# VHH binders against q96fz2, part 3

Target 1, 269 residues: q96fz2; the task's number for its first letter is 2
Amino acid sequence: CGRTSCHLPRDVLTRACAYQDRRGQQRLPEWRDPDKYCPSYNKSPQSNSPVLLSRLHFEKDADSSERIIAPMRWGLVPSWFKESDPSKLQFNTTNCRSDTVMEKRSFKVPLGKGRRCVVLADGFYEWQRCQGTNQRQPYFIYFPQIKTEKSGSIGAADSPENWEKVWDNWRLLTMAGIFDCWEPPEGGDVLYSYTIITVDSCKGLSDIHHRMPAILDGEEAVSKWLDFGEVSTQEALKLIHPTENITFHAVSSVVNNSRNNTPECLAPV
Below, E stands for the ipSAE of ESMFold2; O stands for the ipSAE of OpenDDE; V2 stands for 0.75 times the mean of E and O plus 0.25 times the DockQ between their complexes.

## First folded at step 9 (VHH; framework vhh_ozoralizumab_d1)

Design t9 (at its last look DockQ between E and O 0.11; V2 from the best seeds 0.00; counts 0 for: pae E 9.7 > 2, placed apart)
Fold by OpenDDE, look of step 9:
Structure t9 (fold): chain B 269 residues (1-269), chain A 122 residues (1-122)
Amino acid sequence: as target 1 above (269 residues)
Amino acid sequence: EVQLVESGGGLVQPGGSLRLSCAASGFTFSDYAMYWVRQAPGKGLEWVSEISGSGDSTYYPDSVKGRFTISRDNAKNTLYLQMNSLRPEDTAVYYCAKDYWDTGDYYDFDYRGQGTLVTVSS
């Protein structure tokens, strides 16, 4: 996964992240560094995206089932990194392969510390290779949305009003991530950064791309992944697998340029 | 254009050794981590090894750890894989691979060569 969409307004995004804690109380995640949230139809590595994480990471003795939402840098910078510039990291941390997560220090260490997060997105993009050509067809991949009687598909939003309604009730894609905290050698703010765990693609996506993000489907999966206080690493890793509960449609080549940030990026062609 | 050309594959007996090479061009070789991946007949792509751009960090799956060694010569734009104690299960097409960062074109192991066949058989 190298491109996502996360464009919802902050308030809408927050509401979409409503949850129940272990006591059954309905809650909204509290924001940390809300000013770092930059909505975009076209999010690339090194950009900031909102993730969910347990409150216990920030507050001692906090209820580990409570959630915080925070923009973090896409591309994990390990805590042990000693260079002053994160861009000098010379290995890929955009994704973490599920099968080797425990074999790589950059991911194993933070995971062992319970630094699990849920990366939020409208969906993610993948490009299908065209046989015989260097051309690739991009697809937008996302959770199936509840068909409201009037607005069946993202493409059927004939009116601006209908489009807004679709996004107000959009089910966000929830991807399993690992984050780390990096203190710059020269001082300054702690950098929070994340990697997206990837798995082999489900059968439905296999013709598009061979890999997909580990999607946490449902509140239980999300809760267990986040709750590092009660759920062990071993148990959490059982949640990491391909899912068929995904849909997709072809989009225009507009998304190919990471600078393009318009609704056209995810619009069906 | 990114080009990766693998060489060094062949037939070898169990317990034997091979050294694979990959000639890279079309990008600043030293700026990128490089990978070896393999595909056995009827199986999916498997990660075999990773090396950082500088060569200071190497990673292996347990399946090849202690037997395979990845290295690179940045001056020659060449990636290597020393394979020792080869097993029949190591039979596969081996690919040199790169994660490519381009506007919209980042894929895990998206760029790879044509591969070189390694056959381990008695």
Scores: ipSAE 0.026, ipTM 0.470, lowest interface PAE 5.2, mean pLDDT 88
Fold by ESMFold2, look of step 9:
Structure t9 (fold): chain B 269 residues (1-269), chain A 122 residues (1-122)
Amino acid sequence: as target 1 above (269 residues)
Amino acid sequence: EVQLVESGGGLVQPGGSLRLSCAASGFTFSDYAMYWVRQAPGKGLEWVSEISGSGDSTYYPDSVKGRFTISRDNAKNTLYLQMNSLRPEDTAVYYCAKDYWDTGDYYDFDYRGQGTLVTVSS
């Protein structure tokens, strides 16, 4: 997974993240650094995207079931990194394979500190290679969505009000991530950055690509992944597996250039 | 533990040939597509070749098509790159890679070896 869409306005995104805490109370996540949120139909590594994490990471004795939402840099920068510029990192941290996560210091260390996050997106893009050629077919991949009467799918809306209804009730893709906190040696603000955990593709996606992000399907999975105060690393890793509860459609090559930030990036072709 | 070890690099004259090898271990080699990628001095990674797990399908960018040949021996867990008609522009560190992420703008890979240097100079 190297490209996502996360385009919703902040208020719409926040409402889509409504959750229940340990006591069963409905809540919205509290924002940190909301000004760093950069919505786009076409997010790539090194950009900021919103993630969920436990309040316990920020407040001593906080209820670990309470959630913070914060933009973080895609491409984990390990806390032990000593250079002044993250671009000097000599290995790719955009994704983390689930089968080797406990063998890689860049991921094992923050995971052992409970630095688990849920990466939010409208969905992600993947490119299918056409056999016998260098040509590639991009797809937009996302959770199945509930359709409303008259209008309920991407590309079905024919007015601003119908378009808003589709996205106002969009089920966000929730991917398992690991984050770390890096303090630049020259000083300045701590850099929060994340990686997306990957697994083997389910059968439904295997024709497109052999790997997929580890998707947390449902509130129980999301809560357990986030709650490092009550859910151990060993138990959390049991949540990491492929899912068949996914859908997709072909999109145009407009998405290929990461500078294209328009609805056409995810529109069905 | 996945390990990829490249070998066979060296100094060669323009128009010459060189054969690279990659020893693979820590996974079921025949189940995975394999790749050669290269990094010229001061440049990013460039995809050079792909071969399917069975070895029946091979793919090349226009920059090397007709000059480079990827192959594999699944019984020996070894990947090869035969490079012919070498040009100074082929000077790079060559990496063996297991699978890749196509991000639309560039290729990215899950695993690669430490690389082997190929220098094409008179």
Scores: ipSAE 0.010, ipTM 0.330, lowest interface PAE 9.7, mean pLDDT 85
ESMFold2 (binder alone), look of step 9: mean pLDDT 80; pTM 0.806

## First folded at step 10 (VHH; framework vhh_ozoralizumab_d1)

Design t10 (at its last look DockQ between E and O 0.06; V2 from the best seeds 0.00; counts 0 for: pae O 8.1 > 2, placed apart)
Fold by ESMFold2, look of step 10:
Structure t10 (fold): chain B 269 residues (1-269), chain A 122 residues (1-122)
Amino acid sequence: as target 1 above (269 residues)
Amino acid sequence: EVQLVESGGGLVQPGGSLRLSCAASGFTFSSYDMYWVRQAPGKGLEWVSEISGSGGSTYYPDSVKGRFTISRDNAKNTLYLQMNSLRPEDTAVYYCAKDYWDTGDSYDFDYRGQGTLVTVSS
């Protein structure tokens, strides 16, 4: 996974993250650093994207089922990194394979500290290689959305009003992530950064790409992944598996260039 | 540390055959899908072949299908590419790669080797 869309205005995104706490009370996640949220149809590594994490990471004695939402850098920078420039990290941390997560220090260490997060997106992009050419077909991949006569769909949204209704009720993709906190050696602000855990692709996606992000399907999975106060690393890792509850459509090559940030990036072709 | 070392390249006449090898170390070889990719002079990187971690699934683009065969020996941590019926178009530096992602702008690999040159000319 190397490209996502996360384009919703902050207030719409926040409402889409409504959840129930351990006691069943409906809540919205509390923002940290909201001014760092940079919505775009075309997010790439090194950019900031919103993630959910337990309030217990920030506040002693907090209810670990309560959620914080914060923008973090895509591309985990390990807490032990010694150089002053994160771009000098010599191994790829945009994704973390589930089958080797406990063998790689960059991921094992923060995971052992309970630094689990849920990476939010409208959906993600993957490129299918076309036989006989070097051309590639990008796809936009997302949760199935409940279609009603009042909501419409992406393919049926011809006007601004219909587009707004589709996105007002959009089910955000919820991907399992690991984050870490890095203190620059010469001082400065702590850098929060994340990686997306990957698994083998489900049958529905195998013709597009052999890997997929580990998707947390439903509030029980999301709650257990986030709640490091009540759910051990060993139990949380049981949540990491492929899902078939996923849909997709082909998109134009506009998305190929990461500088393009328009609705055309995810529009069906 | 992760290391991938390609060998077996060289000069061959059109219609000839070569077998490339890639010695892998520093990771659990059988856990990773492995790839051969190539770069012709002045061209971008081109995917040539893919094999699953178990060795049970193999994939090829049309340009090499039926002529190239990828295989692996997980007991010896070695990846192979058998190239038959070679054409001048197959001239390139061939790289062994450990897992990859297409990122739209480019390809991203976990690791790749230094490459081995294959030249096909009369």
Scores: ipSAE 0.063, ipTM 0.427, lowest interface PAE 5.3, mean pLDDT 86
Fold by OpenDDE, look of step 10:
Structure t10 (fold): chain B 269 residues (1-269), chain A 122 residues (1-122)
Amino acid sequence: as target 1 above (269 residues)
Amino acid sequence: EVQLVESGGGLVQPGGSLRLSCAASGFTFSSYDMYWVRQAPGKGLEWVSEISGSGGSTYYPDSVKGRFTISRDNAKNTLYLQMNSLRPEDTAVYYCAKDYWDTGDSYDFDYRGQGTLVTVSS
């Protein structure tokens, strides 16, 4: 996974992340560094995207079922990294393969510390190789959406107004991630960064791409992944597998350019 | 446990050739980009070559480009470095490495072997 969409306004995004804590209380995640949230139809590695993580990561004795939402850098920067510029990291940390997560120190160590997060997106993009051509067809992949009277299918949104309605009740894609904290050698703010765990594609996506993000489907899966206080690494890793509960449609080549940030990126062609 | 075991080093004359091997175990070899790095006496670690997990992409610094060739056999979990036209400045301990970082720190890689010494001398 090298491209996602996360374009919802902050308030809408927050509401879409409503959850119940272990006590059954309805809650909204609290924001950390909300100003770093930059909505975009075309999120690429090294950009900031919102993730969910347990409040326990920030507050001692906090209820580990409580969630924080925070923009983090896509591309995990290991805590041990001693260069002043994260771009000097000579390791692709955009994704972490599920089968090798425990073989890489850069992922194993933070995972062992309970640094699990849920990466939020409208969906993600993948490119299908066309047989016989060097051309690739991009697809937008996302959770099936419930047809509400108010929300037409993404395909039916002929107007910006209608499009906004579609997103009011959008079910966000929830991807399993690992994050780490990096302190710059020269001082400054701690950098939070994440990697997306990937798995083999489900049957439905296999023709598009052979790999997919590890999707946490449902509140229970999301809660267990986040709750590092109660759920062990071993148990959490059981949640990492392909899911068939995905839909997709072909989109235009507009998304090929990471600079393009328009609704056309995820619009059906 | 991840293990990398280098072999093939030795003494060679300038202009000579050596082939290094690295036997890998304890991890899914084909899933990782692999590296050769070297450390000359009194110098830091230097990146020598990179190969993608599939073996489809290879990279070299200018210092060895055209002379060294990295390859891999994923079925055998083995990494290779063919070194041709060797020079005295190529004298170093050569390491096979999994996930190399050029940070200038002591921690410049995820894993590496014990190394094999290559000495280029007349």
Scores: ipSAE 0.012, ipTM 0.351, lowest interface PAE 8.1, mean pLDDT 88
ESMFold2 (binder alone), look of step 10: mean pLDDT 78; pTM 0.789

## First folded at step 11 (VHH; framework vhh_ozoralizumab_d1)

Design t11 (at its last look DockQ between E and O 0.12; V2 from the best seeds 0.00; counts 0 for: pae O 6.4 > 2, placed apart)
Fold by OpenDDE, look of step 11:
Structure t11 (fold): chain B 269 residues (1-269), chain A 122 residues (1-122)
Amino acid sequence: as target 1 above (269 residues)
Amino acid sequence: EVQLVESGGGLVQPGGSLRLSCAASGFRFSSYWMYWVRQAPGKGLEWVSEIDSSGGSTYYPDSVKGRFTISRDNAKNTLYLQMNSLRPEDTAVYYCAKDYWDTGDYYDFDYRGQGTLVTVSS
């Protein structure tokens, strides 16, 4: 996964992340660094995207079932990195392969510290390789959405009004991530950054791409992944597998340019 | 045009050794991390090894650690995989792959070759 969409306004995004804590209390995640949130139909590595993480990461003795939402840099910068510029990291940390998560220091160490997060997106993009050609067809991949009589297909939203309605009840894609905290050698603010765990693609996506993000499907999976206080690394890793609960449609090549940030990126062709 | 051409595969007995080569062209080879991946019949792609651009750092999964060695010759634009103590479970098509740079097009690997078949059988 190298491209996502996360374009919802902050308030809508927050509401979409409503959850119940372990006591059954309905809650909204509290924001950390909300000003770093930049909505976009076309999120690329090195950009900031919102993730969910346990409050326990920030507050001692906090209920580990409580959630914080925070924009983090896409592309994990390990805490041990000693260069002043994160861009000098030669490792591709955009993704973490599930099969080697425990073998790579950059991922194993933060994971062992319980630094699990849920990466939020409208969906992710993937490019299908056409056999025999250098041409690639992009697809937008996301959770199936509940068709409300009023919620036309993403493609049918001919009017701005209809488009807004489609997104008001959008089920966000929840992807398993690992984050780390990096302190710049020269001082300054701590950098929070994340990687998306990837798995082999489900059968439904296999013709598009051989890999997919590890999707946490449902509140239980999301809660368990986040709750590093109660759920061990070993147990959490059991949640990492392909899922067939995904849908997709072809989109235009507009998404190919990361500078393009328009609804056209998501529009079916 | 980016090209990766693997060679060196073949039939080998358990405990045997093979050396794979990957000839790279069409890009600045010395600037990229390179990878070996493999695909066994009926299985997905498995990461086998990676090497940084300079060749100073190498990484392996536990499945091949201590048995396989990745190396590169940047002057020759060639990637190598020395495989020792081969096992039947190592049977797969082996691919060399180029690291991805965010140019707007994302793949787990930017490019991979056609592959070379390694069969480990008694």
Scores: ipSAE 0.019, ipTM 0.359, lowest interface PAE 6.4, mean pLDDT 88
Fold by ESMFold2, look of step 11:
Structure t11 (fold): chain B 269 residues (1-269), chain A 122 residues (1-122)
Amino acid sequence: as target 1 above (269 residues)
Amino acid sequence: EVQLVESGGGLVQPGGSLRLSCAASGFRFSSYWMYWVRQAPGKGLEWVSEIDSSGGSTYYPDSVKGRFTISRDNAKNTLYLQMNSLRPEDTAVYYCAKDYWDTGDYYDFDYRGQGTLVTVSS
């Protein structure tokens, strides 16, 4: 996974993240660093995207089932990284393979600290390479959405009213991630950064690409992944598997250039 | 520690053949899809072949299909590219890579070697 859409305004995104805590209380996640949230139809590595994580990461005696939402840099920067510039990292941390996560220090160490997060997106993009051609067909991949008589179509989101019909009740894609905290050697703010865990693709996606993000399907999976106070690393890793509960449609090549930030990026073709 | 070491490049005449090898170590080679990519002088990376983890499925762009053959020997942790009917346009540094991801406007790899130069000229 190397491209997502996460375009909702902060208030809409926050409402889409409503959840119940361990006691059954309905809550919204509390924001950290909301000014770093940069919504776009076309997010790429090194950009910031919102993730969910346990409040216990920030508050010593917090209920570990309570959630914080915070923008983090896509592309995990390990806490042991010694250069001043994260772009000098000599290996790719955009994704983390589930089958080797416990073999690589960049991922094993933060995972052992309970640094699990849920990466939020409208959905993700993947490019299908066809045999016998250099051409690539991008697809937008997302959870199946509930249809009602009030629902709009993705392609009709060109006005505030039509946008609301499509996106106000959008089910956000929830991907399993690992994060780390890096203190720049020159000083300054701690950098929070994440990687997306990947698995073998499900049958429905196998013609597009052989890997997919590990998707957490439903509130039980999301809660268990986030709650490092009550759910061990060993138990959490059982949540990491492919899912067939996914849908997709072809999109135009407008999305290929990561500078293009328009609804056309995810519109069906 | 992951290592990918390409070899077998050199100078050949148009119409000639060359076999590239890539020695892999530091990871479970048989678990990974493997790739050959190339970079011509002054140009970006171009994908030239892909092979699944068992060697059962191979893929090529039109520019090399029918001329290039990717193969692997999982017992020897080695990836190969047999290059036939070479053309001047095939002149490039060739890299083997593991875990490739197309992101639309650039290629992301988990790791690639330092490359081997193939020059096709009279």
Scores: ipSAE 0.074, ipTM 0.556, lowest interface PAE 6.0, mean pLDDT 87
ESMFold2 (binder alone), look of step 11: mean pLDDT 83; pTM 0.842

## First folded at step 12 (VHH; framework vhh_ozoralizumab_d1)

Design t12 (at its last look DockQ between E and O 0.47; V2 from the best seeds 0.00; counts 0 for: pae O 9.2 > 2)
Fold by OpenDDE, look of step 12:
Structure t12 (fold): chain B 269 residues (1-269), chain A 122 residues (1-122)
Amino acid sequence: as target 1 above (269 residues)
Amino acid sequence: EVQLVESGGGLVQPGGSLRLSCAASGFRFSSYWMYWVRQAPGKGLEWVSEIDSSGGSTYYPDSVKGRFTISRDNAKNTLYLQMNSLRPEDTAVYYCAKDYWDTGDLYDFDYRGQGTLVTVSS
């Protein structure tokens, strides 16, 4: 996964992240660094995206079922990194393969510390290799959305009003991530950054791309992944597997340019 | 340390065959999808083939489909590329690669070897 969409306004995004804590109380996640949230139809590595994480990471003795929402840098910067510039990392930390997560120090260490997060997105993009041409067809991949009687397929939102309705009730894609905290050697603010765990693609996506993000489907999966206080690493890793509960449609080549940030990026062609 | 060492390249006539090998070390080979990529003179990196961790699934671009076959021996930590019916346009440095990432317009690999030169010429 190298491209996502996360364009919802902050308030809409927050509401979409409503949850129940372990006591059954309905809650909204509290924001950390809300000003760093930058909505975009075209999120690339090194950009900031919102993730969910347990409050216990920030507050001692907090209920670990409580959630915080925070923009973090896409591309995990390990805490042990000693260079002043994260871009000097020689290996790609945009993704973490589930198969080798425990073999890579950069991911194993933070995971062992319980630094699990849920990466939020409208969906993610993948490019299908076209046989015979060097051209690749991009697809937008997301959770199936509940068809409201009036709101046809994302493509049927012919009116601005309908479009808004679609996004007001949009089920966000919830991807399993690992985050880490990096202190710059020269001082400054702590950098929070994340990697998206990837798995082999489900059968439905296999013709598009051979890998997919580890999607946490449902409130229970999300809760267990986040709750590092009660759920062990071993138990959490059981949640990491391909899912068939996804849908996708072809989109225009507009998304190919990371500078393009318009609704056309995810619009069906 | 991750190491990929390609071998088997050389000069071959059009219509000829070569078999490339890649010796992998420093990582759990059997857990990774593996790839062959090539770079022709003056051209960019081109994907040639990929194989899943078990060897059960293989993929090829149209340019080499039916002519090239990727395989692996996980017990030997070795990746192979059988190249048949070679053409002049197949002339390139061939690389074994790990952790292929497709961004639609960019191919990114965490690791690749030094490559082996394949020259197809009459």
Scores: ipSAE 0.008, ipTM 0.321, lowest interface PAE 9.2, mean pLDDT 87
Fold by ESMFold2, look of step 12:
Structure t12 (fold): chain B 269 residues (1-269), chain A 122 residues (1-122)
Amino acid sequence: as target 1 above (269 residues)
Amino acid sequence: EVQLVESGGGLVQPGGSLRLSCAASGFRFSSYWMYWVRQAPGKGLEWVSEIDSSGGSTYYPDSVKGRFTISRDNAKNTLYLQMNSLRPEDTAVYYCAKDYWDTGDLYDFDYRGQGTLVTVSS
């Protein structure tokens, strides 16, 4: 996974993240650093994207079922990194393979500290390579969405009002992530950064790519992944598997250039 | 510590053949999809071949299909590229790489070696 869409205005995104706490009360996640949220149809590694994490990471004795939403850097910077510039990392941390997560110090250490997060997106992009060619077909991949009577599909919106209706009740893609906290050696704010866990692709996506992000399908999975106060690392890792509850459509090559931030990036072709 | 060491490059006439090798260490080689990529002078990286972890599935772009063959020996932790019917446009530094992430405008890799130069000229 190397490209996502996360374009919703902050208030719409926040409402899409409504959840129930341990006591059954409906809540919205509390933002940290909301001014760092940069919505775009075309998010790439090293950019900030919003993630969910437990309040217990920030407040001693907090209810671990309560959620914080915060922008974090895509591309985990390990807490042990000693250089002043994260671009000096000599290995790629955009993704973390589930089958080796407990073998890689960059991922094993923060995971053992309970540093689990849920990476939010409208959906993600993947490029299909056909046998016998170097041509690539990008796809936009997302949860199946429930259609209402007055909203069409993404490609059928014929006005700003209909476009807004498509996204007003959009089910955000929820991907399993690991984060770490890095203190720059010369001081300054702590950098929060994440990696997306990957698994073998499900049968439905196997013709597009052999890997997919680990998707947390439903509130129980999301709650267990986030709740490091009540759910051990070993139990949480049981949530990491492919899912067939996914849909996709082909998109134009406009998305290939990460500078293109337009609805055409995810429009069906 | 991950290491990938390419070898087997050299100067060859058009129509000739070369076999590239990549010795891998520092990771569980048999768990990873492996790749050959190349960089022609003044150009970006170009994907050349892909092989799954068992060696059962191989993939090639049209520019090399039928001429290049990727293979692996998981017992020896070695990746190979057999290059036949070479053309001047195949001139490049060839790299062995493990895993990749497609970023839409360029291929990104977990790790790649130092490369081996292949020159195809009369």
Scores: ipSAE 0.012, ipTM 0.441, lowest interface PAE 8.3, mean pLDDT 86
ESMFold2 (binder alone), look of step 12: mean pLDDT 82; pTM 0.834

